# Miniprotein binders against 8-oxo-dGDP phosphatase NUDT18 (nudt18): the designs that were tried, part 4

Target 1, 325 residues: 8-oxo-dGDP phosphatase NUDT18 (nudt18), of Danio rerio (Zebrafish) (Brachydanio rerio) (q568q0)
Amino acid sequence: MDSQSSILEENLEKILRGEGLEFDSVAEQVDPVTLRKNVCYIVGAVIFNSKEEVLMVQEAKRECYGRWYLPAGRMEECESILEALQREVREEAGIDCQPITLLLVQEQGPRWVRFIFLAEETGGSLKTTAEADDESLQAHWWDRKSPLPLRAHDILSLIDAGLKYRRNPWFPVTQPVDFPCHVVCQRLFLTFISSRADADDRLWLLMSNNNTSHHPRLPIVVSFRTYISKAVSKLIEDCMPSSYISVHIRGILGVQHNGRIPGKTDGICFNTLVLLENTEEGAEIGSPPSLETDCYRWQEVTNQGLKAKIIERIKDGSVLPFQSL

## First folded at step 2 (miniprotein)

Design b1 (from g0 with R17E E20L K24Y E27R E31K E36R K39W Q42T K43L E46F R50E)
Fold by ESMFold2-Fast, scan of step 2:
Structure b1 (fold): chain B 325 residues (1-325), chain A 89 residues (1-89)
Amino acid sequence: as target 1 above (325 residues)
Amino acid sequence: DERTEKLVDEARHLLEEAVLYAEYAARYARKGRLDRARWALTLAEFYLREAEDIVNKANEMGDTEAAKRIAELLEKARELIRQAEELIK
């Protein structure tokens, strides 16, 4: 009901819908990330035709020459993530596509992020051997049962994830939104849930105290390089080091990126859902852990509708998956 | 020179992260929280390997002065990781 709570609730609902919020200017001062110098983004596409055959491309690179893989490649300067996806599919497979949703975000060490999309064909023509070039030799629709020499078998789980989502979506459509940032960072929905057999669940969010003179704001943690899990764990260690508590990254609610100016807007902001769980056996904990010398506070979510939405996303795992490779 | 200096800076930051996580691993091991200790050790080992690759490239470029600055921190990170491994068993 008061204006501060109303603004927070509106912002939380925006993030839950996969929308973005302006990058917080009070975030830590760090050097900007620069594409292909200190950060690398990879995009990949899972595309099915009406027969549920999956789009494959035949590799032209010497190390994997003649082997088949999903359309995939590195993001280039001055591209958005979606522009990179559409370019890679066009260059390697000859078709135009439109993304349906992100299926998976993977981190590979401190420098690498891979975005896997479910997408659909919207035009173009399937690349033939007569059109072979450095990008690929040809493209083909694979029935998923005929023998096909694959570059790597990691794509089988990606194809399965795409089929699963196509048939029965388990999280909302999640697509990158156009918001510039100069670092790799996370805006955290860091949650604590108190569950009791005879009462409704209670929910708390960790909030930043540094922004109390303006509007209530969620914590932003800056990743050194691209290691998402490291930044979250460091924050928890710093603010509640003595607590017997487990940290679970449930997934990603949204991805903010611009990419239009190399070295200025190559950063990404992930809106990340994190669950903090009590690890003490048989202990009934009605309150979140006490904080030590931190710039953060716990705030209870008392709006019943918003609370129910957040708890449901956590318990059902209804969030874009994230993996560390 | 400029390029070598940037590689040295990157390696230094990675080694500082390796040290931090090795210390977390040792602390968790001493508290009997072996799952958290193993997690922190895995991160420390990862950052050490990334830094080792950069240090090796700097050495191959023949920058002995820069390599010496990194080498001390590299040995510190290796030693702290070894100590954490010993505590975890």
Scores: ipSAE 0.000, ipTM 0.229, lowest interface PAE 14.9, mean pLDDT 80

Design b2 (from g0 with R17E E20W K24R E27R E36M K39F Q42A K43I E46W R50D)
Fold by ESMFold2-Fast, scan of step 2:
Structure b2 (fold): chain B 325 residues (1-325), chain A 89 residues (1-89)
Amino acid sequence: as target 1 above (325 residues)
Amino acid sequence: DERTEKLVDEARHLLEEAVWYAERAARYAREGRLDMARFALAIAEWYLRDAEDIVNKANEMGDTEAAKRIAELLEKARELIRQAEELIK
């Protein structure tokens, strides 16, 4: 085992645990993202009490006045994703909370990302109508069965995701880690699996041939002016344009964000698990698609424990869900 | 050895998280909050697994010192998880 293999395996294990890696500078020249100017991040909380009632807030905004929704709102300058979550819950519901895990990352257009958390109540007191302000009119624990006029029904699937996770977690706790980033980008865990009868599965990762790095690095794709899913497809088209493959974003392994310095740390890095599937009859071929560039290379994962762990995460869908809307 | 210190620190952090969630699972179980207890237990098990993977990796590389230095915390985490499982049934 050489030093390069050791470093790679260490970094892969960190990513699989939801930890962050230092963001390498990319050659692509992109202006930093800035909250309120060219990116918008939404945070939302699914919080249950001991009766499995879900925390709801009554909207004070004119367009949805009096209707009920999960505590949710836009991130503000100088705060992290977790700080934004705790602030929104306190302002709208009067409750102090601690995030348990991300449940879902949703992309609702270029530069619009929503982070949904499962969180727990740690203190505070439920906001009453006497405390009504422009953030919300009041908060209530909803039994999920009684009639309640909702602002929108999209939260029903979010509540269900929270219940499912609470009863039977299917991916590890995934929390944003405090790593500054100035662009919206993805570190790609881009995988190809070869499975044959009577043979062990083989696994490959796409690696960057970054000339400025002295150790192996996963590809970084900047997605600022496009959908995150489109940026992944673009990289694949650029490096294997003649291949008949389908691209599956399995989910998010980790989220890196700081947010505390406006204009400098408003970016986000997603550690994204991607599966390539051969759509041609050549699916029986035991090697990944040929690359038409020197910028990347395929690296086989030969460590049996690490390989098994990665393949299991992929096959079981044991990864934070990502949706493009 | 700097590498051993890094492995010990990483495994220790994961085991401390496993302990915290296992204790939380036991507390939820005693309160009759079985869904929260099962959830916390599952999280404790995820952290324990990750810590065990680090220890196994260190042993495979011939660095058994890391395993020895965290052995007590590892056993504590396993015992607390076992206790939480019993309370949940």
Scores: ipSAE 0.000, ipTM 0.230, lowest interface PAE 15.4, mean pLDDT 81

Design b3 (from g0 with R17D E20F K24L E27K E36Y K39L Q42S K43F E46L)
Fold by ESMFold2-Fast, scan of step 2:
Structure b3 (fold): chain B 325 residues (1-325), chain A 89 residues (1-89)
Amino acid sequence: as target 1 above (325 residues)
Amino acid sequence: DERTEKLVDEARHLLEDAVFYAELAAKYAREGRLDYARLALSFAELYLRRAEDIVNKANEMGDTEAAKRIAELLEKARELIRQAEELIK
């Protein structure tokens, strides 16, 4: 019946499909991030040819000269994540590419994020030693069996992630969508599930009690000089500190970024799926943990189709992996 | 009728997802991105199968009304998937 509930359901469906939502200003005063000043983004590509050989580039930089790595590099001013990916692959390997999906997001430090894509070749020509420049010496299709002097062995797990995705893909694919944001933050699908033997599973979402908005909003947590995962845990500590619960970041449902205006659109919003589990031995829970704040409320998801979609994503893990160092 | 409404709502959501991914598959097939098109088609087929399972269970229980109410959307999803399959071949 409620028009606000209808709007919420529509917005949840958009996020579940990997689409985005407009970023509203946060209640706390938070300074914008600026690329290469106080935030660093790295993009990397896993690209296979028809023989399942992986695209490699030979380093031209003095400190790793002659060693091989995946096409990868730092994002530059005024470009989107996808533009950075396509630029790095073109500059280092001579290849035009298009993303299939994000495979992995790694937080390598506070405000230091690496985006790894599975991508496909769409054109161009493989860079040869005759074309050697400051970006790379050459590119090569590696069979993953012959010896190749690698710059670092971390890429072996990234190549493996691409192979695993090709064999058993998750649904739906995750690609960055064009939505401006000035901070590094997470919009949380913070969920609690209650199961009873005699009834269907019940699902709750944590909602923000914001009087500056006329529409219901999911919580947004901004990373203030901390790891993204730690910001989620702090929110839980702030709103339900007496509860015996564990916080499980299931993964990322969506990545929102624009990048076109330095200092204004260099931020990123991750739509993040989080599951709360009771850690109290032998406890049966029919309701979500009591909140010790008026800033948030639990909202039961009663739309059966939407509830089933969210519970399924939680249980089957069909979400983009997120790792913190 | 509460039961019929619940089944119709659940099946409708699944079929809307099937339609979305079938259209996405066709789009990427036309762009020559066959691997991505096949991936999108697999999403469409998964959601269609789940919707068909709901309809079949309803029919087994004697509730044919739910099947009738979503018949048009079900046929639309099937046709769009067929079109996407042809473009991928």
Scores: ipSAE 0.000, ipTM 0.205, lowest interface PAE 15.2, mean pLDDT 81

Design b4 (from g0 with H13L R17Y E20R K43R E46W R49T R50L D53F K57E)
Fold by ESMFold2-Fast, scan of step 2:
Structure b4 (fold): chain B 325 residues (1-325), chain A 89 residues (1-89)
Amino acid sequence: as target 1 above (325 residues)
Amino acid sequence: DERTEKLVDEARLLLEYAVRYAEKAAEYAREGRLDEARKALQRAEWYLTLAEFIVNEANEMGDTEAAKRIAELLEKARELIRQAEELIK
């Protein structure tokens, strides 16, 4: 029994550090995701120089010709997320870079996911108009104030997020890790907190009973034909339909991907931090909601150090931001 | 042909969202609600960006028919976004 609890606690610590775990479940009912068939991943880079000017590239594509944007593009088969980022920055801007951290993950359902990175320049030379090609016309360090015809202004909030992180990081460095997955899914740190003025906070995690492993497992939800956020909400609705509870995706603790075998490993597993909150104003809940299923159970986190780490990440919002569009 | 239909349907849905949020941004701007207008405009531009990635994919595959089919909606989305941006001053 002690060995099982020790394994669970070590696995939870790994996820909190942004590391990965093997994908335990095989979803025979869901077709694997494949680049260029049913999924598209986009990478983008926010890179500053010593003057806090941001790296911009001038678009060569007909649809946005001559307009400026962050270095960004589609992930190709047989590459990792980090490899895609470094390739796009090199091809479009001439710059070699090293990712510092993910800044934001955005989704439009499981088909479209964008990974935005804060990265630093490590070499190369800024692409000039003499080097214009199909990838880009040129690259420039933008002072963020001079007039520049942007392809889209959505990047302004991304640039601001990068500046904020550089000055005062509010979540730990979070990088994709190489773990194969054949679907787009979330491994859930689905949490419930009881906070009372006269007692220490108590914390529960939802655990899966329906797995082929003999170890306690966190729930996995597959995002097929739905928003990532909707898949989580649906699981909660199915398990706790009579509860006055809201579901809040706090953010992402880790990203697992290994695109090196196309058609086999184009999937992604997000380790996702989720908070359940009582929707009844002013009510105090001492225990987690009763489950109307035997597929899951509540597991109290009694390890004081682990409990404190998880609650801190939740309350401070110290987690990689996730945005559903 | 079947691939083209899927790309057209996806791009059309994204561009419809771009149009809706651009219109919302213009409406907020006319009401003097500039922060909400900027947020709506950013969302419209995000959907436009996703649609443009689909168009680029179709062009790279040599299938220009998808781009032609959505050209009018794409230009409508761009124009509405431009108009919303001008109102946010």
Scores: ipSAE 0.000, ipTM 0.283, lowest interface PAE 13.3, mean pLDDT 81

Design b5 (from g0 with H13W E20R K43Y E46F R49A R50I D53W K57D)
Fold by ESMFold2-Fast, scan of step 2:
Formats: sequence, C-alpha cells, structure tokens
Structure b5 (fold): chain B 325 residues (1-325), chain A 89 residues (1-89)
Amino acid sequence: as target 1 above (325 residues)
Amino acid sequence: DERTEKLVDEARWLLERAVRYAEKAAEYAREGRLDEARKALQYAEFYLAIAEWIVNDANEMGDTEAAKRIAELLEKARELIRQAEELIK
C-alpha cells in the first residue's frame, strides 16, 4: 500500500475504464508521425435506424463510381478521431451522428490504421441525389438483403459486428480519448497467468524497470518499420528469447489521440491487452518466463479485485478487437 | 525522385498482395469454399484501398510518372478483385 503501489493500481484501473495516461514515449531517432506524410488513418461508421437498416453512401470517386459503402474516409489535420468520424458521416450522408463505441481497429504496417465505430443518428437530413458532390452521390438506409452493388465486401463483417454489439455487447464502450502523442505506439498490458489446481489463479504484468521514473510504468513499444502488432513480438524476443511461449494480442483497452496540433500530435497510443501462453514444449507453468534483461521486471497483481477484473477481460475476450492484415 | 521511388515501391508491394489475395479468393470460390473466399476478398480489397491512398498522395505531389508506373498494376488488381467478386456471387 505505498505511494508507488497506489499509483500503479490507479493507472491500471484508468486503462481498464478506457481512459488515457500520460507517457514518456520519446524515440530520439524518429520524426513525429504526420498525416499525409508518413501515416494514413481511416474512420468508418456503422449506423442503424430503428428498423436495423444500415446507413450506406453511394461513391462519387471514378474508380468505384456508383457503388455503395459505409460512410468512411481519411482523417485530416487538426481533428480528433471522433471529429473525423462526425465530419465524414455528415459530408457523405448528410447525417449528424454520435459515436457509441469503437467496434474494430485494423492495421497494415506502421502507416495505415482503420477505426470502425458503431454510431447513432442524432440529426441532419439524408443526402439526396440533388445534393450529389465529390464526397458522395447520395445516402440510403439498406435492409442488408436487397441487391445493392457494394464497393467492397469487407464491410459485411463490420455490419455484422455492429449488429452483434447492438444486440449483446461483449466488451465495454471504448472510445478514443484526447491525449497528445507524436508517434504510433502501444502501451502493453502484457500478462502471464499461472493456474494451479492447488491454488487461486495468479497474475503478473511486465513492468518497465526505469529507475529514473517517479512511478511504475507499463512497457511502451514504438512502431518503426513493420506491422504495429509485430513491435510487441520484438519486445518479447528481446526480453525472453529463450522462452517457449506464444504471444496473443487479446485486443485494445483504449486509444489515445489528439490530432489538434498539426505535425505534432498525429500519433496514436493503443493500450493493448496481451496474453503470454506456455507452449507444449519446455513451458514454465508455475512462473512467468525468466527475463534476459534488467530493463523489465515481472510484477504480481495481488489486489484481488483488480486481478479478477484483468483475468475476466482476458478469459471472456471482453476487449475491443484488433486485426493485423 | 527518391521520395517518388519510395511511394511507387510501397504501392507496388501493396498491389502485389491485393493481386495474390484476389487470386486466392477466386481459387477458394471455385472450390466452393465461400467463407474462405470472402475472407481472402476482404484482404484483397483492404490492400487495394491502402494502395489507392498512396496513388492519391503521389498525385498531390505532382508526379505523373509515378502515377503512370503503378496504374497498370492498380488496374490488374481491380480486375482480379472484380473477377473474384463475380465468382463468389
């Protein structure tokens, strides 16, 4: 119950609630992430009306002209993720909306991320063909069964995810929080669970062993040149290269982004829940893997309530889905 | 010049993956493996979308040569995706 333990527990609770934390992420060897220069963020909306018809927009762009898609588009400078979503929906569909939750985050390499939201209509007027412009030709409510020429079929799984969440939520409402960062990075809830027949489950978190910090920190990994998800695997290989373990990204607990300061705050921090599992061969079943570095340490979570919450999120998959493509 | 070459290389890498997944989607569809075909088509469409972003970025830089160099592969990817889509129907 000292000051350091209290701060850690408070920070863990904040992340579990989808809140943001300040971080010391300073990669001296990289330039800030900037929209249009070295990164592309896409936002998309799944919006249902009272009949469970989904909002669709008809594409105006030459290469997909006349085909239908979810309201979606690229983020611009000087906006947050939520502002980008509301702008795209209004520009393409004429509708004002309020985000309910993130449904899915997808990535390809360190340069491309897509944020899919479940959102609700709050106002505006459905865009008609008389209002056709470069953003879209019109918008319609689609019954999901009538023939409709789609731009791409990737949205069908997104619509299904939205319906599933709307009917029976399986993770807490998760929305981006307004926190500035200059790089694309992940703050890791890197967990190891020991389950023995003769004892209660025990839980460990990997902690940064930074002797100059004023309080304990979760590890932060910065994406430089490969898939965002592979930065996690690199950290594991650096810390425990001799261990026979598998690394499972369970999902995202929270997303931190500001976007309001051009060229400075286009970075994103994902609070990522990761589970280490023993392999069939050579597994250390009763203890977390031995670390081959002094940069990190294992810290057992002994607070019974906090431990139960984290284990439940892991076992139930009660976390925002994340896909690496 | 060097910036343009890098963008062309990145777009080419993405479009080659779009082509590969479109081909897999068509193969799965011909085998009656429709769930796997739809998943492969989803990947193909995803890679195409990222490549289109890079093409638009190159156009904004005024590089007509870079846009031309990737246009043929971009059209090939679109055609194969269209073919796979028709097989899945």
Scores: ipSAE 0.000, ipTM 0.299, lowest interface PAE 12.7, mean pLDDT 80

Design b6 (from g0 with H13F R17L E20K K43L E46L R50F D53L)
Fold by ESMFold2-Fast, scan of step 2:
Structure b6 (fold): chain B 325 residues (1-325), chain A 89 residues (1-89)
Amino acid sequence: as target 1 above (325 residues)
Amino acid sequence: DERTEKLVDEARFLLELAVKYAEKAAEYAREGRLDEARKALQLAELYLRFAELIVNKANEMGDTEAAKRIAELLEKARELIRQAEELIK
C-alpha cells in the first residue's frame, strides 16, 4: 500500500474515534467568525442523580422568570465548549460536573449552534433561593413526573435522550477536541455504499483533488450565510448537480474547537458522516454518482476493517445526532 | 503541574466510576441478574473509554505524568471490566 492510502486510513481511524485532525485550509478568503459578533454557541447539560432525577434550574431572566429548564447558556469569549458547560452548571445550579459525552448538536438559524451534553455531578452544592442571582433563582432535582412549569418543552426529548444513552449507549463517547479553527465548517465523510446479495458491501468516500496537499483530504464545506446543514447540499449541487440523489446526514463523528483567541479560534469543525444514495433511473446501481467536476473524486475503501467500521456506523446510526431546527 | 493535576483528577473520577460499575456488573452477574449486569458493564466501558481519551490527549500534549499517576487505577478498571465480561459470558 502506498503512503497516501496509509495516511488516509490513519486519519479516518482518528476521526472515527472522535480525535479530530488539524484544520488546514478551506475555500478562498473566508473571514474568521467571532463569538458573540457573528456566531453564537449555546451549551446545555443533562445531569441525573442516583434516582434518575434530572438537574433543573429556575430561570431568573425576565422573559421566562420562574420557569424551569436544563442548565444552559451562551458560551463566553476565551473558553472551550467544555469549560463553558462546567461554568454554566456551576453558575446556575451550584454543582461541579464532568461532561461524559455530547448527546446532540442542534443548529438554530444561521451561525447558531447548541451543544447538549450528558454529564455527571462531581461536587458543589445545589443552589438555593438564598443564593438567587442573575444566573438563576435556584436548582432542583426533578423526578420527571411531578408538575413543574417548564420554560419550554423541547428539553423533554433531551432528557429522554440522556436517559437512553445512560442506560444503553448507542454511539461512542463523543467529546469536543482541541483543534483551532477560524470558520464554521464541516469535514465530510461523504459515503456511497454498493450492496450485492452474493458479495460484501463496497464503500466509497468523496475526496478532494487539492494538488497543493501533501496528503489525501476529505472535503471541507464552510457556512457563509446559511444553516450548517445546507452546506452539504451545496457541495453536492456543485459536484453532481444533474444527479437524482438522496442525501442522509447520519450524524457527527467529532467536534473540533478551541475558542481561546477571539476572532482567530472561534470557529468549529464538525466531522460529519453522510450517506449518499443514487436514485437516478438507468444509472449503474453498483457505482457512485458521476461527478461533473475535476475538483473531487470517488475513492474506494478497500481496507476490510475500516470499511466494516464505517458501514456499521452508517447502518446502525451509531453517531452523535445532529438536528437542524 | 496545575494542568497535570486537573487531568489526573478528571481521569481519576472517571476511572472510579468505571471501577464502581464494573464491580456492580460482577455483583449482578453473580446474582444471575444478567440484564442489569450488562447495563452496568456498558457504563463501566463508557467511563473507561472516556478516561482513556483524557490519557491519550495528555500523552499527545507531552504530559505523560498524568498517565503515570493514574496507571494503577487504569489497570484496575481494565481488569475489573475483564472479570465482569467473563462472568457475563
Scores: ipSAE 0.000, ipTM 0.194, lowest interface PAE 14.5, mean pLDDT 81

Design b7 (from b1 with Y21L Y28L Y47L)
Fold by ESMFold2-Fast, scan of step 2:
Structure b7 (fold): chain B 325 residues (1-325), chain A 89 residues (1-89)
Amino acid sequence: as target 1 above (325 residues)
Amino acid sequence: DERTEKLVDEARHLLEEAVLLAEYAARLARKGRLDRARWALTLAEFLLREAEDIVNKANEMGDTEAAKRIAELLEKARELIRQAEELIK
């Protein structure tokens, strides 16, 4: 194995562990995003006590006054995703918390992303009506059964996901990591699995043909005026327009964000696991689709341990869920 | 108010995006690409709703003049979305 193959394998292992890689390329024509101007990030917390009661806050805003919801709010300038989470929970519920894991990433619109965390209480004191302010009226531990007027019912599925993870985790702990990025983008684990009845599965990854770098690199796609899922689909359409395949975002392996400098580090890089599936009726495809571009190439993963890890994550769905709404 | 100005800027960017998506949806519909047109329209509608919510919050904070500055863009977005809906049927 040469040093180039070794570096690629080390980088793949880092991403599989939820770690980050330096952001080393973007399309030159895409301007940086700026929080609260042309990109919006929302954080929300699912927090249970020892009785599996969930933390709820009573809304102070006029349009939903007196209704109950999970602690949640928009990220502010100069803060990281985790700092925003801890601030929102403290402001709305009065408690200190630590994240256990990201539970769900929801793309609610172009450049509108909600990060839902499973978190645990570490201190503070539950906000009472005597402490009511513009952030919230009070906080309460909800048994999930008693009548409670909710602001919206979308949180019920989030609470259920939190309970499911708490009882039986189905993907590894995934937390945002500190890496600056100026755009909303994805680093793609774009995978093709070749399965034959009489042979072990073979795994291929799409790689960038960038001659300016001495290291093999995973593709990076920038989301500009479209959903993240549509940026991936456009890349596939541009690279493989003649192929009879479908593209599936399996989930997110990692989230890279910094947020310290407005207009320069308000971007996010998602390390995204994507599976290409054969759409031909009953056909077995022994090789990945032919590429109609010189910008990318297929790289077979021949390291047996690494190959097994990636295929297992794909087949078991052992990745942070992603929803495009 | 600086806080109100940030909200208005956020709404302006959402509306600019909604306008572009509504125009894109109309072009896709005229070319017979109805599934993609419906997707683009759905995104435009979502962004319009988010921008309307932000405008309402600015009004609640007592800065109705800030909200008025984006009123023309808000109406443009609504009109283009209506036109795209009509083409898609």
Scores: ipSAE 0.000, ipTM 0.185, lowest interface PAE 12.1, mean pLDDT 82

Design c1 (from g0 with E45Y R49E E52A D53W N56E K68F A71L E72T E75W)
Fold by ESMFold2-Fast, scan of step 2:
Structure c1 (fold): chain B 325 residues (1-325), chain A 89 residues (1-89)
Amino acid sequence: as target 1 above (325 residues)
Amino acid sequence: DERTEKLVDEARHLLERAVEYAEKAAEYAREGRLDEARKALQKAYEYLERAAWIVEKANEMGDTEAAFRILTLLWKARELIRQAEELIK
């Protein structure tokens, strides 16, 4: 095995474990995103007590005054995603918490991203009306059945997702990892699987042919104006415009963010698992779609252990959910 | 600020239309009028996409506060569309 192939396999294993890789970015320099100016990141917490009651906070904001919602708020400069979560929960609900896992990532275009966590109470005391301030009026453990005037019903599906994960996890614990990035982007595990009745599955990954790179790279796509999901479709259209394929974003393997240098590292890199399926019924099985570009190449994954791990994550949907709103 | 407030008002109008069409799609589906339900659902999606684009524009102009004022209505529209889709199945 040459050193390049060894490095690739090590990097793939790191991403599968939820670890990060240094952001190598695009060849052209793009302007960094800046928190509070052209990107906004929301963190929200689903926290249950021993009775499976969910933590709720009563809104102090004028436009939703008195209505109830999950502890949630906007990320600030110089904090990590986890620090933002812990700060919002403490400010709004009075309790200390520790994240268990990301439950899902939601987007409304590339400049609005919401990170929903399942978290647990580790200390503090529930905020009372005597402690009401601009952050919230009070906090309460909601039985999910009693009447409670909600700010919005979108959180009901988030609460359900948290309860489901708590009872029967279907993807590995996934936490943000500390790697700086200046744009909102995705590093793609863009996969093609050949499944024949008489043989083991074969697996290919799309690789970048960046001539200046030290080692083989997974493709990186940057999102500016359209949904994050559309950047994946655009890459596939550019690489394989004549192919009859369907594109399935399976979910997120990892989230990379640093945030320590405001205006320079306010970006996010998602490690995204994507499955391509050939839609031609009469097409030859056994080969990935032909590429109409020199910018990328197909690389077969021949390491049996690594291949099995990737195929399992794909087939079981064992990845952090990702939703475009 | 003034221009972003106009965009937010436009997005609100579009989302109200998305909600109306999603509710109409659900009503048609409950009546077994599936062709009419699908046409109404398509209209709801068209309005939703236009509204989402405007929210994205407000974010691009750096006014994330203005964009957030409409998010509750955006999610209401999405949820009603999802419910209508389930009824059409």
Scores: ipSAE 0.000, ipTM 0.196, lowest interface PAE 17.7, mean pLDDT 81

Design c2 (from g0 with R38Y Q42E E45A E46W R49E E75F R78L E79T R82W E85R)
Fold by ESMFold2-Fast, scan of step 2:
Parts: structure tokens; C-alpha cells; sequence
Structure c2 (fold): chain B 325 residues (1-325), chain A 89 residues (1-89)
């Protein structure tokens, strides 16, 4: 194994463990994103007590006054994703919390991202009607069965996801890590698997083909001004436009952000797991699609342990879910 | 430039639809019809993405004037979409 393969293997293992890598640089000149100008991030919490009752807050806003919802709100300047989560839960529900894991990342339209966490109560006191303010009227532990007028039904699937994870986790604990980034971007585990009835699975990753680099790099695509899923599809179209392939975003392996670092650091880097599948005549195809560019190359993963880990995450869907709304 | 005016006009049409759906989403949200507000925002975002495709096309063709004019319209539509999102989160 050469030094390049050793560095790649360590970097892949770090990302699979939910650890971050320094955001190196984007190849193209792009303007930094700025909160409240061209990106908006929402955090929300699913919190259960020992009886599996879920924490709810009663809305104080005119448009949904008196209706119930999960603790949720917008990230502010100079805070981390976890700080935003803890602040929103404290302001709306009166309790202190610690995140257990990210449950879901959702995008809806231009540069809007919502982070949903499973979290646990660590202190504080449940907000009462005597403490009502502009943030919320009160907080309540909901048994999920009694009639409760909800602000919107979108949270029901979030609560169900939290219960499912709490009882039987299907992906590893995934937490945001403190690496600053000035753009919304994705570092891609863009994978192709060759499966034949008569042989073990083989795995390829798309790698940046930069002869001046000291180490192998995973592709980075800027998602600013487009959906996360569309940015991946555009890269694939640019690299292999004549191929008949389907693109499956399996999920998010990690989230990197640190808005507390001085400078323009309102960006986010998602470590994204993507599977390419042949759509036609694909039963016995043994090699990844031919690339129509010198910018990237396919690299086979020959380390048996690492290959097994990546293939299992893909086949089992053992990865933080991602949804486009 | 005839090409510039065509690109700007195509994008303007898409952004007018984006603004229309963003305003409709805000109206639904004010009425407490949040599920419908989400669907209207989804449509607004779709039209905005089509307009962003035209900006990218203009840049690829070296038409910086078209790209700049469309980007200014995009910023206005973005502001309205985010105002609607604030009503529903």
C-alpha cells in the first residue's frame, strides 16, 4: 500500500466514524454564504421522557397561536448547531438538553436546511403558562395518543423516527463537528458496486484526479444556489453524461460547521454517501462508468475491512437519513 | 443583445411564478393552513431552481449581463420565500 492509499483509508475511516476533515478549498471561486441573507438553518428536537412521552411546546405566534409543535427554531449568528438546539429547547420548553444523535437532515428549496435531533433532558424545569412569552406559551409531555391540536402534521414522522431510533438504532450516532466552512457544500463518497453472482462485491470511489495534490481527495461539490441532490446529479452529468445510471443519495455520514469561528463561516459541509446504479443491461456489468473528464478517476477500495464497512452502510441504509421536501 | 433579453425574460417568468407561490404560502400560513403553505413553498422553490439554471446557463455562455440581471431578481424572490418560511419554520 502506498502513502496515498494509507492517507485515503484513514480519511475514509474518520468520515465513517462521523469525524470531520479540514475543509480544504473549493476549485471554483464562490462567495461565502451568510445567515439571513442567502442561507437559513432550522434546528428541531425530539425529546422523550422515561414514559416515552414527547416534549411539545405551545405556539405563541399569531399564525399558529395555541397549537402544539416540537421545540424548533432558526440558528443565529455566532453559534454552533448544537448551541442553537440547546438554546431553542431552553427558550421554548424551559429544559436543558443534550443531543443523542442527528435523526434527519431535510432541505426545502433554496438554501434552507433543517436539522432534527434526538436529544435527552439533562436539567431545567418544564415551562409553565405563568412563564408564557413570545417564544412559547408552555411546554408539555405528550403521550402521543391524547387529542392535541398540532401546528402541522409534518412532525409526526419525526417523532416516529425518534422512537424507532431510541428502541433500535439503525445508523451510528452522528453529531455535528466543529469545522468551519464558508459555503454550503458536500464531500462525496460517490460509490459504484460491482455485484456478480460468482464473485465478491467490488467497490469503487470517485476521487479527484489532481496531480499537484499531496494526498487523494474526495470530490467536493458546492450546493449553494441548488438542492443538495441536484448538485450531485450535476457533477455526475458533467463527468459521465453518456451513462445510463441512477443516483441514490443514501444519506449523510457527517455534518461540519462552526459559525463561532471569526470570519465568514456560515457554511456547512455534508459528508454524503451516494450510490450509482446502472439502469440498463446492468446485471453483469463489472466496471464503473467511463469518465469523460480528466478531473476525476475511479479508485477501487481493496482494503477488505474498509470495503465491507462501506458496502454494509450502503446496503443496510445504515446512514443518517436525508430528505428533499 | 437579443440573447440576453431572451434569457432575462425566461427567468423573469419563472421568478414571477416563484413570487406568486411564495405569497400564496405566506397567505396559507397566516390562515393556519400550514400543510398547504409547505406545498406552495415547494412550488416556489422549484421555480426558483429553474431560474438558477438559467443563471448558470448565462454564465456558461459568458453572458455576464444576463446572469447579473437574473441574480438581482433571484434575490428578491429568495427574500419572499424566506419570509414565508419564517411563518411556518
Amino acid sequence: as target 1 above (325 residues)
Amino acid sequence: DERTEKLVDEARHLLERAVEYAEKAAEYAREGRLDEAYKALEKAAWYLERAEDIVNKANEMGDTEAAKRIAELLFKALTLIWQARELIK
Scores: ipSAE 0.012, ipTM 0.441, lowest interface PAE 9.0, mean pLDDT 83

